# VH-VL binders against Isomaltosyltransferase (ctsY): the designs that were tried, part 4

Target 1, 124 residues: Isomaltosyltransferase (ctsY), of Sporosarcina globispora (Bacillus globisporus) (q8rqv0r968to1091)
Amino acid sequence: VEYEAEFGVQSGVSTNTNHAGYTGTGFVDGFETLGDNVAFDVSVKAAGTYTMKVRYSSGAGNGSRAIYVNNTKVTDLALPQTTSWDTWGTATFSVSLSTGLNTVKVSYDGTSSLGINFDNIAIV

## First folded at step 14 (VH-VL; from w1 with heavy chain T28K)

Design v1
Fold by OpenDDE, look of step 14:
Formats: C-alpha cells, structure tokens, sequence
Structure v1 (fold): chain C 124 residues (1-124), chain A 122 residues (1-122), chain B 109 residues (1-109)
C-alpha cells in the first residue's frame, strides 16, 4: 500500500509538480528545515514487523530523515544522492506496527540533513 | 566528464559592454543553478550572479546590479553574462560554476570552469 | 552586502592539524547551514571541499572536516600534506545573495 506524500499531514513543507517521475499528483518539496515533517495514518490488520519504503529525490547529495512511529523515533533513514532532481530513489527499512491505526512521521530533526523531495511511502 | 567552459573575455574600455558565455557538458544543464564568480588581481573570490535551473530565481551582487544581466539557454546548455557599463573594478577572471542547488538555496559550487579574463582599462 | 571574515593566513606542519575560521553574523553564517569551503591552488579553479557546513563531496579526503558554532564556521585540515598548501575560501548565504570570505592562505611548513 502506497501513501502519497502530498496527501500526508504536512508541517513546514509544500507540494510541487515541477520535476518529472513522481507518483500520484505531486510531491513534497521544501523539506529541509528542523521541524519539517509529513505524517501518515497507516492501518494494518495485524501487529508485527513490516517493510517500509520511502521514495525520494536528493539531487544535491546524501540526505537523511528521521522516522517516527506513534511518536517514537525508529530510525534515521539514509537517503543516498540521486542522479538528478528528476530521478527518484527508494530507501527501505523495517518497522514495528501495532494492530489498527499507526501514525508514521517522516521528519527533519537534529540528525537530518539536506533538502529533499519526498514522493511517497509504501508498506509491504 | 562534467565540464564548464567560459568564453568571451577580452580587453575593453570603461563604459563598454561585453558578453560572456559558459558552455556545459557532461550533465543536463536544466537541473542545476549556475553562477558567475570572479577573481580580481590580488583579491579574493567574489560572487557576481546566479540563476536557478528554471530561471525563476536570479540574484546579483550589489556591485553589478543594474549593469550585468545573467541568462541561460537550457537547450544549448549555456549560461551568459551580459556586462554593460563596465568599470575598471570589473577587471577579473570570470568563472562559471555549477551549484548543488535545492529550490532557492545554494549548497555549494561543485564544478568550475577554468575562467575567462576580462580587462577593463582606458 | 554581508561581510564574512577569514584570517588572511594560517600555517601548520606536515602531519599536524590546522583550523581556519569563517566568521559572519546571524544573517549569514549563523543563520543558515549553507556554508561551503573551497580550495584554490595557484592558476587553478576553486575546488569544493565542504558544503552544508560539514558535508564532503565525493573524492574529498576525510581529513577535511567542517563545523559551525554560533556565527563562526570552521574548516579543519588534519594530517596536513604538502598539497594542502593553497588558498581557502568560505561562502555563505546572505539574504538572497551569496558571499565569500576574504580567503585564507594556508602554508604547510
């Protein structure tokens, strides 16, 4: 299941369509300052460990974002540099989710770096 | 190989005009902001002007504002600097440089040309 | 236009460490993380050594490092080598413009 970043609950960011290759109706840009975040309501039928994918563009260099689940930081996600701002990479990590509704937040915190474009997350 | 090559420098008298060009190769020009930076004899680096990939953001140093105009042609992978009303203090080696740009911010210039020399003298 | 200040010269012995400062204000160096450092040898184009305060471009040795505290950014060169002798410039965002420091001539003794 994919969740488009442009439909997430946004703080400190904006949306755009001015780069090629995004999914959905757009992507999140301006994601580059402390406190910026995008949150998603993610529902699963059973508690357990899931694989989560983050689709992003990072044309300027290697970036990173903090991932929070139900207000707990679970990882600092490395976002390797992409070839250009019109190309997109996918970063993958494991995450523990509770039965039913979870809040997944992609955040720029004190461990984060560089501005990125954020397209979507996927739970598999 | 990523490369920038400047041209158009020369000797001109004060008050005259000159147009510099910068040709890019090895990368898609449209993705990046590009700057002009100059080095005057015995001085340090001075940022002159910059233009974003979509030309939506343009900046000039106070020292050249109103006299210089930066422009780009993405189809030709080229950057230009139209320099009018030239002054002796504009004498310098002029570099074009590719930026690690994100939206409205410069992260740093990671590719530089070898420069073209502009000399303004009566 | 903002003024960013560097010491005009610095020196260190082979194998030692040297730090070059870049001092601005809360409107430039202190206000943004968009601080870069460039190395320039005589007759050569500048080379990007550090960007975003502490990031190294590909190919730059890890003996080059960057940091920032308050309104002062710093470039540290550890394990000094002869080829490190060069001019070093910091740059920062200042309003809508970019500014360079005055440059530091690094001599390796």
Amino acid sequence: as target 1 above (124 residues)
Amino acid sequence: EVQLVESGGGLVQPGRSLRLSCAASGFKFRYYAIHWVRLAPGKGLEWVSGISWDSGSIGYADSVKGRFTISRDNAKNSLYLQMNSLRAEDTALYYCAKDLWYRKYSYGMDVWGQGTTVTVSS
Amino acid sequence: QSVVTQPPSASGSLGQSVTISCTGTSSDVGGYNYVSWYQQHPGKAPKLMIFYVSKRPSGVPDRFSGSKSGNTASLTVSGLQAEDEADYYCSSYAGSNLVFGGGTKLTVL
Scores: ipSAE 0.436, ipTM 0.854, lowest interface PAE 1.2, mean pLDDT 94
Fold by OpenDDE, look of step 16:
Structure v1 (fold): chain C 124 residues (1-124), chain A 122 residues (1-122), chain B 109 residues (1-109)
Amino acid sequence: as target 1 above (124 residues)
Amino acid sequence: EVQLVESGGGLVQPGRSLRLSCAASGFKFRYYAIHWVRLAPGKGLEWVSGISWDSGSIGYADSVKGRFTISRDNAKNSLYLQMNSLRAEDTALYYCAKDLWYRKYSYGMDVWGQGTTVTVSS
Amino acid sequence: QSVVTQPPSASGSLGQSVTISCTGTSSDVGGYNYVSWYQQHPGKAPKLMIFYVSKRPSGVPDRFSGSKSGNTASLTVSGLQAEDEADYYCSSYAGSNLVFGGGTKLTVL
């Protein structure tokens, strides 16, 4: 299941369409400052380990975001540099989810770096 | 090859005007912020002006505000600096430089031209 | 406009480590992570060595490193080589403008 960043619950960020290659109706930009985050309601039928994919653009260099699940930090996700702001990469990691509704939050915290454009997440 | 080439420098008297140009090649000019930075004899680097990729954000150093105007032509992959009311202290080597740039913020200038010299003297 | 201060000169012996400071205020160096360092040899254009406090552009050797504490950013050059002799400038965001430090002449002894 794919969740568009522009439809997430946003704090400190904005939405834009001024770069090519995004999915959905836009992407999140201005994702660059401590406290910025985008949260998603993710529902799964069974508790377990899932694969989470983050689609992003990072034209200036290697970025990083913190991932929180149900208010617990689960990882610092490396976001390698993309060729340009019009090209998009996918970062993948394993995540534990509880049965039913989970809150997945992509966040700029004290361990994060660089501004990125954030397109979507996918739970597999 | 990614490069910037400045032109338009020369010798002018105080109070006169000069227009500098910067031609970009090897990258998508329209997606990057570009700056003018100058180096006066015996001094250090000084940021002069910058313009975002969409021209939505423009900045000037206090020393040139009201006298200099930065502009860009994305179709020509070119940056310009209109310098009016020139002063002796404007004498410098003028660089244009590409910013790594994100949205509204400079990450640093990773591509520089070789510069064009402006001399203001009576 | 904000003033960012560097020592006018620094020196080190071949193979040694040298650190150059860049001191500002909470409104520039201390307030943002948009700190960059540039190397400039005589008659050459500046070269970006560090950006975002501690990140290296492609092609810059890892003996160049950057850090920040409080209102002071630092460039450290380890394993000093003869070609490292140059002027070094820091830059920082200051409000909506950019500012450069006064520059540091690094001499390799």
Scores: ipSAE 0.347, ipTM 0.827, lowest interface PAE 1.4, mean pLDDT 93
Fold by OpenDDE, fold request of step 17:
Structure v1 (fold): chain C 124 residues (1-124), chain A 122 residues (1-122), chain B 109 residues (1-109)
Amino acid sequence: as target 1 above (124 residues)
Amino acid sequence: EVQLVESGGGLVQPGRSLRLSCAASGFKFRYYAIHWVRLAPGKGLEWVSGISWDSGSIGYADSVKGRFTISRDNAKNSLYLQMNSLRAEDTALYYCAKDLWYRKYSYGMDVWGQGTTVTVSS
Amino acid sequence: QSVVTQPPSASGSLGQSVTISCTGTSSDVGGYNYVSWYQQHPGKAPKLMIFYVSKRPSGVPDRFSGSKSGNTASLTVSGLQAEDEADYYCSSYAGSNLVFGGGTKLTVL
């Protein structure tokens, strides 16, 4: 299941369509400073380990974002540089989710770096 | 090929005005912040001004505030620097430079033009 | 306006390492991670070597590295080569504008 960033609960960010290749109706831009975040309500039928994919653009260099699940930081996700701001990469990691509703937050915290464009997440 | 080309430099007397232009090609100009940086003879690089992709954020060095105006025309892939009330200390080679980012002056300038020379003397 | 200080000159022998400092204040170098370094050869435009304190643009050799401690950022050039002889400038975001250091002339002996 994919969750478009532009439909997430946003803080400190905005949305745009000015770069090609995004999914949905747009992407999150201005994701560039401490406190910026996008949160998603992710519901799963069974507790367990899932694969989470983050689709992003990082044209300036290698970036990173902190991933929080239910207010607990689970990882600092590396976001390798993309060829340009018009190209998108996918970062993948394993995430533990609880039965039912989870809050997944992609955040710029003290361990994060660089501004990125954020397109979507997928839970598999 | 990503390229920036400055023009408009020349010799002017103090108090006069000059308008520099920077023509961009090979990249999506409208998606990046652009800066003016100058190099005076025998001195080091000095940031002059910067403008975000949408012109929503503009900055100036204290040395040029109130005298210089940066602007851009994204449709023409062009950056401008209107320099008024020019002073001898404004004499320099003026570069336009593309930022890696589009909103703030936070990242590096990865593309530079060849520069255009401005000489202010009586 | 913020003042960022670099040593006017630095030198090292071929194959050695040299470090160039860039000292500012808590309002610029010490306050942000938006520090970049540029290399400039005579008669050429500056070239971005490091940004965001320690990140290298594509094509920049890994013998160029950047770091920061307190109000001082540092550019380290390891395995010095003759071609590294150039002027080096640091820059930093300074709240509302950018500021460059005074530049360092690096001589390779």
Scores: ipSAE 0.692, ipTM 0.913, lowest interface PAE 0.8, mean pLDDT 95
Fold by ESMFold2, look of step 14:
Structure v1 (fold): chain C 124 residues (1-124), chain A 122 residues (1-122), chain B 109 residues (1-109)
Amino acid sequence: as target 1 above (124 residues)
Amino acid sequence: EVQLVESGGGLVQPGRSLRLSCAASGFKFRYYAIHWVRLAPGKGLEWVSGISWDSGSIGYADSVKGRFTISRDNAKNSLYLQMNSLRAEDTALYYCAKDLWYRKYSYGMDVWGQGTTVTVSS
Amino acid sequence: QSVVTQPPSASGSLGQSVTISCTGTSSDVGGYNYVSWYQQHPGKAPKLMIFYVSKRPSGVPDRFSGSKSGNTASLTVSGLQAEDEADYYCSSYAGSNLVFGGGTKLTVL
């Protein structure tokens, strides 16, 4: 299941369309200040390990973002440099989710680096 | 392939004006902040001005504020520096430089032109 | 106006390491992660070596590294080679302006 960043709950960030190749109606940028994030309500029928995919652009260099599940940080996700701000990469990792509702955040925290453009997440 | 080419330098008397141009090719100019940086003999690099991708953020060094105006034309892939009330201390090689980012002129200048020389003397 | 300070010169022997400092204030080097380093050989345009304190652009060897502590950023060049002789400049964002240091002439002995 795919969750578009522009339809997540945005804190300190904004939706833009000034670069090509995003899905949906836009992408999110403006991760510049500690605590800036996009949050998603992710519901799963069974507790277990899922694959989370993050679609992003990082045109300046290798970036990173913190991933929180239910207010607990679960990883610092590497976001390798993309060829340009119009090209998009996918970063993947395994995430443990509880049965029912989980809050998943893509966040700029003290271990995060660089501005990135954030398109969507998928949970599979 | 990626290029920045400055033009419009020359010899001028103090108090006069010049307009520098920078033509960009081989990359999507509108996706990046751009800078003017100058190098004078016996001095190091001096940042002159910067402009974000949409002209929403603009900065000037104190030494040029009120006399110089940076602008960009994203449709023409061009950057400009209008230099008014020129002084002898403005004599330098002027570079155009591309930033790695678009929202601010702050990450670092990864592509530079060869520069255009401005000489201000009576 | 913000000012950042570099030593005017630095030197090291072939194969050794050298560190060049860039000292500012809490309003620039200390307050932002927007510090970059440039190498300039005579008659050439500057080349970006480090940005965002410690990131290397593609094509820059990993023997170039950057860091900061407090109000001082550092460029370290390890495994010095003859071609590393050049002028090195730091720059820092300062809240709407960018500022360059005065430059450091690196000599490889």
Scores: ipSAE 0.312, ipTM 0.801, lowest interface PAE 4.2, mean pLDDT 91
Fold by ESMFold2, fold request of step 17:
Structure v1 (fold): chain C 124 residues (1-124), chain A 122 residues (1-122), chain B 109 residues (1-109)
Amino acid sequence: as target 1 above (124 residues)
Amino acid sequence: EVQLVESGGGLVQPGRSLRLSCAASGFKFRYYAIHWVRLAPGKGLEWVSGISWDSGSIGYADSVKGRFTISRDNAKNSLYLQMNSLRAEDTALYYCAKDLWYRKYSYGMDVWGQGTTVTVSS
Amino acid sequence: QSVVTQPPSASGSLGQSVTISCTGTSSDVGGYNYVSWYQQHPGKAPKLMIFYVSKRPSGVPDRFSGSKSGNTASLTVSGLQAEDEADYYCSSYAGSNLVFGGGTKLTVL
């Protein structure tokens, strides 16, 4: 299941359409300052390990974002540089989710770096 | 190839005006903040002005504020610097330079032109 | 108004390390992570060596590194090579302006 960043709960970020190749109706930019985040309500039928995919653009260099599940930080996800701000990469990792609703948050915290553009997440 | 090419420099008398142009090619100009930076004899690099991708953020060095105006035309992949009331201290090699970021002119300038020379002298 | 200070010169022998400082205020170097370093050889355009305090652009060797502490940023050049002889400038975002340091002439002995 795919969750578009522009429909997540946004804090300190904005939706924009000024770069090509995003899914849905836009992407999130302005994602560059401590405390900026996008949160999603992710529902799964069974507790277990899922693959999370983060679609992003990082045109200036290798970026990173913290991933929180149910208010617990689970990783600092590397977001390797993309060729330009017009190209999109996918970063993938395994995440443990509880049965039912989980809050998944992509956040700029004290270990994060660089501004990035954020398009969506997918849980598979 | 990614290129920035400056033009419009020359010899002018104090108090006169010049307009510099910078033509971009080989990259999506509209996706980046752009700068003017000058190199004066004996003085090193001086940041002159910067402009975000949509002209929503513009900055000027105190030494040029009120006299110089930066602008961009994203449809023409061009950056401009209108320089009014020129002074001898404006004599320099003027570079345009591409920022790594589009929202602010703050991350660093990864592509530079070769510069255009402005000489302000009687 | 904003001023960022570099030493006017630095030197080191082939294979050694040299560190160049860039001192500002809490309104620039200390207040943002938008610090960059540029190398400039005579007659050539500047080359970006470091941005965002410590990030290297693609193609810049890892013997160039950056850091900051408080209001002072540092560029370290390890394993000095003859080609490293150049002028080095730091820059910092200062809220609405960008400011350059005065430059450091690095001499490789």
Scores: ipSAE 0.157, ipTM 0.758, lowest interface PAE 5.4, mean pLDDT 89

Design v1
Fold by ESMFold2, fold request of step 17:
Structure v1 (fold): chain C 124 residues (1-124), chain A 122 residues (1-122), chain B 109 residues (1-109)
Amino acid sequence: as target 1 above (124 residues)
Amino acid sequence: EVQLVESGGGLVQPGRSLRLSCAASGFKFRYYAIHWVRLAPGKGLEWVSGISWDSGSIGYADSVKGRFTISRDNAKNSLYLQMNSLRAEDTALYYCAKDLWYRKYSYGMDVWGQGTTVTVSS
Amino acid sequence: QSVVTQPPSASGSLGQSVTISCTGTSSDVGGYNYVSWYQQHPGKAPKLMIFYVSKRPSGVPDRFSGSKSGNTASLTVSGLQAEDEADYYCSSYAGSNLVFGGGTKLTVL
């Protein structure tokens, strides 16, 4: 299941279309101030370990974003440099989710680096 | 090949005007902030001006504000610097430089041209 | 307009380390993580060595490193080699403007 960043709850960020290759109707950029984030409501039928995929672009260098589940930080996810702002990468990690509703947040924290463009997440 | 090529430098008298151009190739010019930086004899590098990808953010060094105007034509992959009311202290080698980011001219300049020389002399 | 300060010169022997400082204010070096360092050899355009305080662009050797503490950024060149002899400039975003230091001439002894 994919969750497009532009349809998440955006705080301090904005939807743009100025680079090619995004899915849906746009991507999110503007991660500039600590605490800027996109949040998603993710429901799963069974508690367990899931794979989270983050589709992103990081044209300036190796970036990173903090990932929260239900207000608990679970990782600082590395987002290796992409060839350009028009190319997209996928970063993958394991996440534990509770049965039912989980709030998943992709955040620019004090441990995060660089402005990146955020396209979507997938939970599998 | 990623390139920036400056042109339009020359010898001009004080108080006159000159327009510099910078032609970009080998990358998506419209997706990056771009700078003008100058190197005067004995002075080191001085930032002159910067412009975001969409011209929504523009900055000038205090020494040139009100006299110089930066602009870009994304369809032509070109950056310009209109230099009015030129002074002897504007004499320098002028570089065009590509920023790593598009939203602000702030991350750092990863691609530079070879520069074009402006000499302002009586 | 903001100014950042570098020592005018620095030196070290082959194989040693040298650190070049870049001191600004809370309005530039201290206020943003937008600090970059440039190497310039005579007759050449500047080359970006470090950006975002400590990140190396592709192709820059890992013996170049950057850091920041308070209002002072630092470039450290370890394992000095002859080709490291050059002028080094720091730069910082300062709000609507960007500022350069006066440059440091690095001599490899």
Scores: ipSAE 0.285, ipTM 0.798, lowest interface PAE 4.5, mean pLDDT 91
Fold by ESMFold2, fold request of step 17:
Structure v1 (fold): chain C 124 residues (1-124), chain A 122 residues (1-122), chain B 109 residues (1-109)
Amino acid sequence: as target 1 above (124 residues)
Amino acid sequence: EVQLVESGGGLVQPGRSLRLSCAASGFKFRYYAIHWVRLAPGKGLEWVSGISWDSGSIGYADSVKGRFTISRDNAKNSLYLQMNSLRAEDTALYYCAKDLWYRKYSYGMDVWGQGTTVTVSS
Amino acid sequence: QSVVTQPPSASGSLGQSVTISCTGTSSDVGGYNYVSWYQQHPGKAPKLMIFYVSKRPSGVPDRFSGSKSGNTASLTVSGLQAEDEADYYCSSYAGSNLVFGGGTKLTVL
């Protein structure tokens, strides 16, 4: 299941359409200030380990974002440089989720670097 | 090949105007902030002006505020610097330079032109 | 008028290390991670060596490194080679302006 970034709860960031190749109706950019984030309500039928995929663009260099589940930081996700701001990569990691509703947050915190463009997440 | 080519330099008298152009090729110009930077004889690099991808953020060095105007035409892949009320101190080699980011002219300039020379003398 | 200060010259022997400082204020070097370093050989356009304090663009060797502490950024060039002899400039975002340092002439002895 995919969750488009532009329909998440945005804090300090904004939706934009000025680069090609995003899914849905846009992507999120403007990660500039510590604490800027997008949050999603992710519901799963069973507790367990899931694969999370983050679709992003990082045209200036190797970026990173902190991933939180239920307000606990679970990783600093590497977002390797993409060829341009019009090309998109997918970063993948394993995440433990509880039965039912989980809040998943993609955040620019003290360990994060660079601006990136954030398109969606998928839980599989 | 990613390129920036400056033009419009020349010899002018103090108080007159000159308009510099910068033509971009090999990348999507509208997706990046762009700068003007100058190098004067006997001086180092001096940042002159910068402009975000959509012209929503524009900055000028104090030495040129009120006299110089930066603009861009994304349809023509072109950057401009209108230089009014020129002074001897404006004599320099003027570069345009591409920023790594589009939202601000702040990350660093990864592609530079070879520059165009402006000489202001009477 | 924002001021970013570099030493006017630096030198080191082949194979050694040299560090060039770039001192600003809390309104520029200290207030943002938007510090970059440029190498310029005579008659050539500047080349970006470091951005975002410490990141290297593709193709820049890891013997070039950047850091900052407080209001001072540093460029370190290790394993000095003859081609490293050039002018080096730091630059910092200052809120609405960008500011360059005065430049440092690096001499390889």
Scores: ipSAE 0.261, ipTM 0.789, lowest interface PAE 4.7, mean pLDDT 91
Fold by OpenDDE, fold request of step 17:
Structure v1 (fold): chain C 124 residues (1-124), chain A 122 residues (1-122), chain B 109 residues (1-109)
Amino acid sequence: as target 1 above (124 residues)
Amino acid sequence: EVQLVESGGGLVQPGRSLRLSCAASGFKFRYYAIHWVRLAPGKGLEWVSGISWDSGSIGYADSVKGRFTISRDNAKNSLYLQMNSLRAEDTALYYCAKDLWYRKYSYGMDVWGQGTTVTVSS
Amino acid sequence: QSVVTQPPSASGSLGQSVTISCTGTSSDVGGYNYVSWYQQHPGKAPKLMIFYVSKRPSGVPDRFSGSKSGNTASLTVSGLQAEDEADYYCSSYAGSNLVFGGGTKLTVL
């Protein structure tokens, strides 16, 4: 299941379509400074460990974002540099989710790095 | 090849105007912020102005505010610097430089032109 | 307006390490991680050596490194080579402006 970033609950970011290769109707841009975040409601039928993927572009260099699940930071997700702002990479991480609704938040916090474009997040 | 080429420099008297141009090629011009940076004789680099990809964010050094106007034409892959009320201290080699980023936060300028010389003298 | 200060000169022997400081304020160097370093040889355009405090662009040797503590960013050049002799400038985002340091002339002895 993929969640388009442009449909997430956004804070401090914007959406755009000015780069090629995005999925959905656009992507989140301006994801570039402390406090910026995009949150998603992710529902699972059973509690457990799940694999999630973030599709992103990081044309300037290697970036990173903090992943929060139900308001708890679970990891710093490395976002290796993409060839250009028109190319997209996928970063994978593992999370523990509770039965039912979870909030997964991709955030720029004090450990994060560089601006990125955020296309979607998916639960594998 | 990624390239920036400045033009429009010359010798002018104080109080006059000059318009610099920067032609970009080899990259998606509209995806990046672009800056003007100048190097005066015997001095160091000085940031002059910057403009985001969509011209939504523009900045100027205090030394040129109210006198210089940066603009861009993404369809023409061009950057401009309208310099009015020129002063002797505006004498410098003017570079246009591509930013790694496209918005107001500059990550650094990874591509530079060769520069165009502006000389303001009576 | 923000003022970022660099030592006007620095020197090191071949093979040695040299560190160039870039001191600003909490409104620029200390306030953001948007610190870059540029190398400029005479008659040439500046070259980006470090961005975002410590990141290297492709093609820049790993003997160039950047760091920051408080309001001071630092460029360290290890294993000094003759070609490293150049002017080095730091830059920082400063709210609405960018600012460059005054530059440091690095001499390789």
Scores: ipSAE 0.468, ipTM 0.861, lowest interface PAE 1.8, mean pLDDT 95

